VH-VL binders against Polycystin-1-like protein 3 (PKD1L3). Designs and how they scored, part 7

Target 1, 163 residues: Polycystin-1-like protein 3 (PKD1L3), of Homo sapiens (Human) (q7z443r523to685)
Amino acid sequence: TSLNMSTHQLTITVNVTSLEKSLIVSIDPDSPLLMTLYLGFQYQPNCTHFHLNITLPKDKVWQKDEEYTWVLNPEHLQHGIGTYYITAVLSERQEGAQQTPSLVSVITAVTQCYYWEIHNQTWSSAGCQVGPQSTILRTQCLCNHLTFFASDFFVVPRTVNVE
Key: E = the ipSAE of ESMFold2; O = the ipSAE of OpenDDE; V2 = 0.75 times the mean of E and O plus 0.25 times the DockQ between their complexes.

## First folded at step 2 (VH-VL)

Design r3 (framework fv_roledumab; at its last look DockQ between E and O 0.38; V2 from the best seeds 0.00; counts 0 for: pae E 11.8 > 2)
Fold by OpenDDE, look of step 3:
Structure r3 (fold): chain C 163 residues (1-163), chain A 122 residues (1-122), chain B 107 residues (1-107)
Amino acid sequence: as target 1 above (163 residues)
Amino acid sequence: QVQLVESGGGVVQPGRSLRLSCTASGFTFSSYAMHWVRQAPAKGLEWVATISYDGSNKQYADSVKGRFTFSRDNSQDTLYLQLNSLRPEDTAVYYCARDYYESSGYYPFDYWGQGTMVTVSS
Amino acid sequence: AIRMTQSPSSFSASTGDRVTITCRASQGISSYVAWYQQKSGKAPKFLIYAASTLQSGVPSRFSGSGSGTDFTLTINSLQSEDFATYYCQQYYSYPLTFGQGTRVEIT
């Protein structure tokens, strides 16, 4: 989905139904763009009222597709099950950016890392965390024990409003 | 059709400097992290440095930290390794390598150049 | 730094043999292990990643296994073109480190 970025901010609404999974937010602008994302739970956040924030593109990433991706782990979503709001405040176009109209694509997904727990004969996520280098295309799994075996990945229905 | 070509190697005296280049082709260079790996004569492989896709993030081996500088010019699809304060133990074939990039993750060193020889000797 | 201890350093084998090379990490590194093949005077070639996944184009006689600290590269039915030096490598954390290498030479 492409959104017209003629306004100074956009809002992403995500219903979180699990406190054990990580939320992946990908914002793909049509050209380089500076923005700050603010996270709120059960309210629309802004620059003065938010739980967490991040500036995109990320300052230091290894691969380009990480640049506009925000990984929210369970620790970032500890506020509870419900509606999370992300307000993206647009700053300015980076050098070489295209002229208006400006478009942005937003994708949200949830994922988790799993391993086969032999003793209980079940898949478990214990000791595993989705890494910050994860994107909507690949999951980075960081485990403090044995081998990672699999991950799930689901696109989360969302509402995006341009204000 | 991925191709990496190193250049700039040669024979230098200790304490001198040298600049290596690695020209990439056959892929979107500006999207990939890149690496330098070296191999001393009749020895094993040693990681030297890693640079992110845009050069904003860099990692160096302790053996070269403070002496070597890794950079890239994405408009020219070229990597650079500035070798300063060279020591005899820096004598090696220097390879550039691409960071493997796929939908499931990334893994280092899926493609390598032919290498360029650096000899540090009095 | 994570140390990758590779063994043996070298050995002789014949075509058709089953070859096994081991690599032990100084700490648990999950499956963040890659294997490379290097022939004399040539650059290394990417063989295996994620401990057990073959790179595209690599013959099926090559296989990797292991997790945690112990890893193995196996060549079923060694071919004449397989005589080379093999290296394991961890990419669990920086600094990236290689094993010392294993030279597989002809008997």
Scores: ipSAE 0.023, ipTM 0.605, lowest interface PAE 5.5, mean pLDDT 88
Fold by ESMFold2, look of step 3:
Structure r3 (fold): chain C 163 residues (1-163), chain A 122 residues (1-122), chain B 107 residues (1-107)
Amino acid sequence: as target 1 above (163 residues)
Amino acid sequence: QVQLVESGGGVVQPGRSLRLSCTASGFTFSSYAMHWVRQAPAKGLEWVATISYDGSNKQYADSVKGRFTFSRDNSQDTLYLQLNSLRPEDTAVYYCARDYYESSGYYPFDYWGQGTMVTVSS
Amino acid sequence: AIRMTQSPSSFSASTGDRVTITCRASQGISSYVAWYQQKSGKAPKFLIYAASTLQSGVPSRFSGSGSGTDFTLTINSLQSEDFATYYCQQYYSYPLTFGQGTRVEIT
């Protein structure tokens, strides 16, 4: 949840304390910016050394608030509990003209999908995954339809999406 | 107040073209996916096309795929539907509609225009 | 494509009646169902999403239920302004599809 910024690069530091929840990284630039994010565990990544990357804005989104959101599920965070670094490399601006600095806001959040498991009378996240259309405003929950078919009679999740 | 106003309907011969417009006001148009839905006289509703907030993604019904082109101009808060190779079965009232944005979904249509009539006849 | 089948196709009723309209999907669609009201010569009006959640400003006499393949719209005490055609719509996947409509008419 820490931010350092230079003219063409910024670093986001996130301390992950649970491997059961998904991490949502939301960036809100005040003007359209092309950027690439690199994920590193306990080191600052760059374009040649990283665990995962993504290019923002995302292609094939339907609503604007999805385009600058990176959803990191537990499988993406498998390196462990600890400090993750995200280096965001912004598109370089044309040289030879004085340019207004870009304002970038960053929000990080953790989330998890739950459903009511009627047989055990408890909330469960088994077979549910946070989907790619999630944002800091809403969580897309993708539950394995085949595995949880018998629970469909009572399930009241945050949002249910059958694959 | 959210308002959608369609225009460009009319009577046209089969095989000809027509261009529909939808002007939006009362909301941040460039943040919303938008749809076209049509209704033949005395018939039900048929989804026609969807366009993403920036126009980069589009979906079409099979009945119009390859003949209709959906576009948007976010600087003028306007949608366009180009209707090519029109057939008599394309005769309908054409509505533009806003995608429902809220937390539980984004495919339902929360605001609709008044519609514009397209008639394709000999 | 997912077919949405409404029944009945029309329904005669009086003010104060309870009206129930059913909608069946050709495959499971979870709760991704919306309901619309359309009066003659006018655009559809959004009533319900997620099968059972009323849109803001919709009278509480309207309710929706169902999940999976079977869905219902209920009007518990029909008012004079409720005589209209009602459509269900799935938004589980493209292509988006509507039921054929149910016309609620005055007896």
Scores: ipSAE 0.006, ipTM 0.532, lowest interface PAE 11.8, mean pLDDT 78
Fold by ESMFold2-Fast, scan of step 2:
Structure r3 (fold): chain C 163 residues (1-163), chain A 122 residues (1-122), chain B 107 residues (1-107)
Amino acid sequence: as target 1 above (163 residues)
Amino acid sequence: QVQLVESGGGVVQPGRSLRLSCTASGFTFSSYAMHWVRQAPAKGLEWVATISYDGSNKQYADSVKGRFTFSRDNSQDTLYLQLNSLRPEDTAVYYCARDYYESSGYYPFDYWGQGTMVTVSS
Amino acid sequence: AIRMTQSPSSFSASTGDRVTITCRASQGISSYVAWYQQKSGKAPKFLIYAASTLQSGVPSRFSGSGSGTDFTLTINSLQSEDFATYYCQQYYSYPLTFGQGTRVEIT
């Protein structure tokens, strides 16, 4: 859960068992911390070999808890079901003094948007997607139709390794 | 020359146990996830279980969860499926199969063994 | 669990015929569909993945298409070795599920 970032990187293992839901990766450092996350499928990624990346904290967020949250929709998990690895690398150019090893909490979760479809009397995710403003505390649902929404939330198993 | 050879099937009474094995050759066994898939006589295919390349992650079909245990020995290039509390509905040919993936993604069951028959009857 | 429904369950064909088999998923699964061929008394053989990509060594007379919920396997000019049972399979979500199979028989 809480990790010392004094080694300048950590690795998170995520087992994706379904492409029906979006993956949420939440990093909670004890003080502001500039970092880049790299995603790899079936291998440990680094800055020269990766599938996707993101720099945290995010810019132009609506709520502060979005700053260290990475939302990966099924379209981003294009390698399919299986084991994904995330490597977090600290930026050498940190803002502020004092330079102290930071404790970092990591949470991964999956979520999806559902609505009740009156015509077929069933729950459906059709026409909805999980938005980039989602966090572990709330799911942003972006739908192309007007209806009543619900979301489903799960904690994704993980293994964290500091190198 | 990928080869998968199943063994350990037989005829048993309900409630008994069997241990199935699958010996792999012709590829780096420790780098691949593996599966068990079964087929009841004159019926279709049913996925039973998946095990990751290092054995740390396993998935089971609901119909066998709690009764079957999947394991692997990477030093011997062998898979094991322990069948406990067998029921007549477990009667099937059991196939081991290799997971398939390349840099572009995951694609299941590129190679299959010839199967081993498990018959559960009184 | 995602249900995979094939149609038809069986049909008769002659060599040289164009054969089409359909597979429907109970929910959207993008293109995460594989197809297998099983001959009597044999293990299944991997034919197609990602709905439309032929596995190496599979004859070009085989083709797959579809996305979302509706998928099709086509054999363009049926050969004597193609009389078999064909299965579709989704790998979008665990548990992995197969269609019930379509038997292609000789007339």
Scores: ipSAE 0.268, ipTM 0.735, lowest interface PAE 4.0, mean pLDDT 83
ESMFold2 (binder alone), look of step 3: mean pLDDT 92; pTM 0.938

Design r4 (framework fv_roledumab)
Fold by ESMFold2-Fast, scan of step 2:
Structure r4 (fold): chain C 163 residues (1-163), chain A 122 residues (1-122), chain B 107 residues (1-107)
Amino acid sequence: as target 1 above (163 residues)
Amino acid sequence: QVQLVESGGGVVQPGRSLRLSCTASGFTFSSYAMHWVRQAPAKGLEWVATISYDGSNKQYADSVKGRFTFSRDNSQDTLYLQLNSLRPEDTAVYYCARVTIFGVVTYYFDYWGQGTMVTVSS
Amino acid sequence: AIRMTQSPSSFSASTGDRVTITCRASQGISSYVAWYQQKSGKAPKFLIYAASTLQSGVPSRFSGSGSGTDFTLTINSLQSEDFATYYCQQYYSYPLTFGQGTRVEIT
């Protein structure tokens, strides 16, 4: 897909320090905004050069808080530990409706599903994956075994002007 | 605090229609997916339909597809279930419910209404 | 569709007994099982989600366990208010399905 590079974009910088947890990127716009997010490792991505992308809001969600959330599991962060860049580009479909710059709250969080493993007397994530319906308020845990659930959660809030 | 109240049930003949309503209070209704579940007299629970938080996605049990229509009005905190071409086997107490689906762990509680009785007979 | 089969269909138990109800899914559903209690003439009450997580306000004598295809609901030291029908439900995929129910009679 080819999108016009616009001043209506924002950049999110994420320092990934561990591949044992999933990254959650949550965007909370003050008004509905159609956008596409592009992921790059050690470079600023754009519509023609990126590792992964997603269009927000998601259109097949069951709970409202899922619609502006992107879940990136360790397998999606294939370049390992380091700095990832996310470029959000606003759709031109909303350009005529947006008469003033909007404030967009961006929250990045890491989460993981844990269960108590009796054999080793420790918390383990083995056999569990963070699901795509996760949000900053709740973690979807997809596990292939009995779990005594806990989740570990770290938040880095940001508020930026959309330019 | 969370309450769901169903209404609209009654006695109708086969082939007729009814419209059920469910009024929600005590939570942010517009943020939750909602369900209709029914229970025939002296039988178990049967899922009928699910509607997404904004009404754009819907799922129906095969037994009611094409006959029942699920909708919601978030400005009134109300659910609607339109029952068309009713059959004797649709006789049941109809409950509206708020539950977590697809293995999602939520920080909110799941609740059921008290139900409204639909009887399809002559 | 995923079939949920409960056993037994009904049984009698005495106050103070430990009661175990089983639920078997026709395919692997990980831990995506909820349990409900329904008293005669009343709406169902949510007890447990994710196979083993107890809802706030539910007495600690209730517990759930299991994964994959086999799940159990246990009531430790049965009380007279526990006379009810219990249902398991999978929420792994549509269509959502319930077990046929287990009626617990206190005698």
Scores: ipSAE 0.008, ipTM 0.518, lowest interface PAE 11.6, mean pLDDT 78

Design r5 (framework fv_roledumab)
Fold by ESMFold2-Fast, scan of step 2:
Order: C-alpha cells, then sequence, then structure tokens
Structure r5 (fold): chain C 163 residues (1-163), chain A 123 residues (1-123), chain B 107 residues (1-107)
C-alpha cells in the first residue's frame, strides 16, 4: 500500500494465521525516513509499551530493499496466532528541516525456506531458518545441512491507519 | 534492457594508478549491490570487490586490499574502481557485474556483466 | 577460502554429444552454485543458479545438478554455439570463488 503522510505515526495491522512461516514487513519511502517500529499482540504499541522494536533504516545492508525490511521469525511472534499491530513512529530528526508529506509504500508478506527430503518424499523446513537479510523479493535461507532450497511467499492482508 | 559499460583501462607501468568506471542503465542502479570481477589473460575469473547499494559497505579480495578503492555515484549511475600501486599480476580484463543474493548476505551470483576493460601492467 | 575445482580442464566434443562438466567444492556448500558460459573474447553469460535453476532464456539442453560438494553441468545434444569455457562459482560464503574453468572444444 502507498501512503502520503504528514503525521509522525502509522499503524499496520497483520493477521497471523500460521507460525510455520516468517513475517516480512517492508516499508518503501519515497525519500529517506528515520523511524522506529514497535510490535504488539492484540494491542496498539507505542514507544513505552511494546514487546519488540527495530529502528529503520538498517545501517548494515547490501541491497537497498533490506534497509526498510523487518524480518519476524516464528520465535519473534511468541504470543502465537492472532492479530499483531505495528506502530511506526517517525523521528523528528529527519534529514532536512522542512516537514513535507512523503509517499510511503507498506507491504507485508510471509516466507519460508524448504528443501526436498528424499527419505520422506516431502518438502521440509527442518534445519533451515529465514535470515535477517531477507526482503519481500528475496529470501535468505540459513541451513545447517547440505541440500537444495526453495522459498515461498505471499502477501498478507493488512490495515493501515495514519495519525 | 540491462547494460553495464566499463572504461578507463590502459597500459601502465608497475606502481602507477588507473581509475576504472562502469556506467549502468536499464535498471534501478541505486537499489543493487555491484561488483568487480577480473580475468587475467588465458586465466579464469577472480572476484575483486563488492559494494553495497549506497556505498557504505565494501568487501575486497585479499589480493587487492589496501591498493584498490571501490566507490559509486548513484546520481550518475556509475561505479568507480581506483587501482593504486599496480603490479604485473593485476593485468586482467576488469568486468563490472550486477549481483543478486537469494541465500546469504554478500554471497552473490552475477546475472549481468559488462563487456570489460583491459588493464595491462608492464615495464 | 572455498576452493572450486573443475574437471576436466578441457576436452573435445562433437555436435550432438552429451557433455558433462564437474565441479567440486573443498567443503559443503549446499546448493549455492552458479554456472557461467564464456565465449572467446566475450564477457561471461549467466546460465544457472542454486545448482539446478536455469536463467530465463537459457536453452533447456542445459541442466545442473548436485548438492554438498559435487556438482555437474550437463549439455544434452551439444550445439555449435555451445563451444565455450564454463565456470562454476560458489556463493555460500565470502570470499566468492570460481572454478578454474572447463574448455569445451570442437573435435
Amino acid sequence: as target 1 above (163 residues)
Amino acid sequence: QVQLVESGGGVVQPGRSLRLSCTASGFTFSSYAMHWVRQAPAKGLEWVATISYDGSNKQYADSVKGRFTFSRDNSQDTLYLQLNSLRPEDTAVYYCARGITMVRGVSYYFDYWGQGTMVTVSS
Amino acid sequence: AIRMTQSPSSFSASTGDRVTITCRASQGISSYVAWYQQKSGKAPKFLIYAASTLQSGVPSRFSGSGSGTDFTLTINSLQSEDFATYYCQQYYSYPLTFGQGTRVEIT
């Protein structure tokens, strides 16, 4: 979704229906935007009440699309399936003094790494995890065994509120 | 149509410097990590350096560390490789390449290559 | 660094032949292998990634296989445009390394 914002916050709502896959949250601003994302389960988080956070853009990335991408593995979604809320708080210390609206796109997706397990004649994710350099366009697969990998992703329905 | 065009190669004596350039077109240059790969006459391919999409992170092959400097100008869609303290063993065709990574950071395969520019270091 | 060793270094073949080129990694690299074709005087051309996935536009007579340390590139029914040098590359870990190349010559 593309947003044209003049406020210091936005809220993303994600309905998690399975803990077998990792959640990818991608924010694509038209110009650089310093922000902090807060994650809450069944409540709207803020800077004083949240269970996970990340500051974007990330400062150790190789491809631009990693810069505003948050990878949430099943271990990070520790309250289980249900509705998660993400609040993005824009820093007032943006590059440039002028406060102007920015065009921002927000995409959420889920992904997982699979390999073909010859013994059981099935696809398995055992021994693999989705890495932090994953994006909505590329899945980083970190595996502890010798085999061939595949990934799967699809867009997760979401609701966005700008305040 | 993705295109990469290298320039700046030439013949120089050992100890001298050269600056190679690579101009990109046909894709969003500022979104991709970029790479230099070289090939000595009648030899195989050797990875030289990788630069992140914004130029803030760089990796170099041990053979060139401290002598080569990789940079980019996203406003001009151009890569630069500064070759200092050149040695005869640096003689090679230098290719710029676009890389993609599906599985690990800084672990790239190269889907598009330029035509290359020849650097000859001889006395 | 991960060493990539190709076999053979060169060989002669005829149009219509099935040719196989092997690539061995000095350690396990899962399926993180790419293959390139290079014709005399030209830049390398990307063929395959993830050991077996063909790049769009690459003829189906090319195929890759393998995992762990042993990988192969196969060309079924060699065509005249396939006489070239082929390189494998690992992208499992830094530094990125290539095999020494296998030259496929006309008999």
Scores: ipSAE 0.005, ipTM 0.530, lowest interface PAE 11.9, mean pLDDT 80

Design r6 (framework fv_roledumab)
Fold by ESMFold2-Fast, scan of step 2:
Structure r6 (fold): chain C 163 residues (1-163), chain A 123 residues (1-123), chain B 107 residues (1-107)
Amino acid sequence: as target 1 above (163 residues)
Amino acid sequence: QVQLVESGGGVVQPGRSLRLSCTASGFTFSSYAMHWVRQAPAKGLEWVATISYDGSNKQYADSVKGRFTFSRDNSQDTLYLQLNSLRPEDTAVYYCARDYDYVWGSYRPFDYWGQGTMVTVSS
Amino acid sequence: AIRMTQSPSSFSASTGDRVTITCRASQGISSYVAWYQQKSGKAPKFLIYAASTLQSGVPSRFSGSGSGTDFTLTINSLQSEDFATYYCQQYYSYPLTFGQGTRVEIT
């Protein structure tokens, strides 16, 4: 679904139920929007109280669909399983039509890289990480060994609150 | 000092309902996720449910899903667990417990527990 | 669901003995393991989190170790007040699961 981001802020709530997979947060505006995302664990973060942040759109991307995607690996989810809150704050210095209402789509999903481990006859994620160039359309797999891999993709429930 | 006090337990026949409460004091209740954990007589601990700090996210054990409802009232520092369609196997001491302390990055699952309230389901 | 298997189910030891309780997860859970002590008729008491980090106020004779699937709780010099049941718990993935418990009987 699409949401009107006219309040300068929206909050995304994601319940992380497993640390086996990486969390992908995708924000897809209908026109370019400069924003900062703040991550909090069990509280609503702001610009002075947060665990991690990112400025979107990302610079130096390879594919255009990477620009508004935040990849959070298990190592970034340091508080473990539980409810994470992401507050998106619009920058006061927008390029273009700054006061035009923008429609924003928010998607949260989990993904992981797997390879077939011949001696154990099973799929394993050992030695592979989901890379920062991952998006909702493709998973980047960074492995420290030679392998042929598959990835999964699972959309997870989210709640978005606008004040 | 952190304190959690459960109430609402009792003896009830199969198919009936009970509402358990847990009153919190000594900390900022509205900032913490909370859990219910139960323990059947002479058995081990079983996680029942988790609720986020604002009540927007809830998780339930498969054994109670669809029968139990977890809620909270942050204005009164109180948790509620509504037990419906009770079965003999729901007989247990029910504890409320406080989840992770995010302030210091402690990553603790259940750092404080109440003393429990006994639910007995029998005829 | 991640199954947590504790061994032994019970342990009898003399004061001053070193007691080791093991906990095995059915899959890799990194270090997301907590240990609890429960005395008869009482609520559980938090001892250890992140597999090896001791909660403040817990005696230094308690220690935890392990990562991945195998975890241990050690009581280095058993005291009379350590008579209790001990539980491990994973908090890596929902549903949260506990081991079945290990009862420590002190001589």
Scores: ipSAE 0.007, ipTM 0.594, lowest interface PAE 9.3, mean pLDDT 83

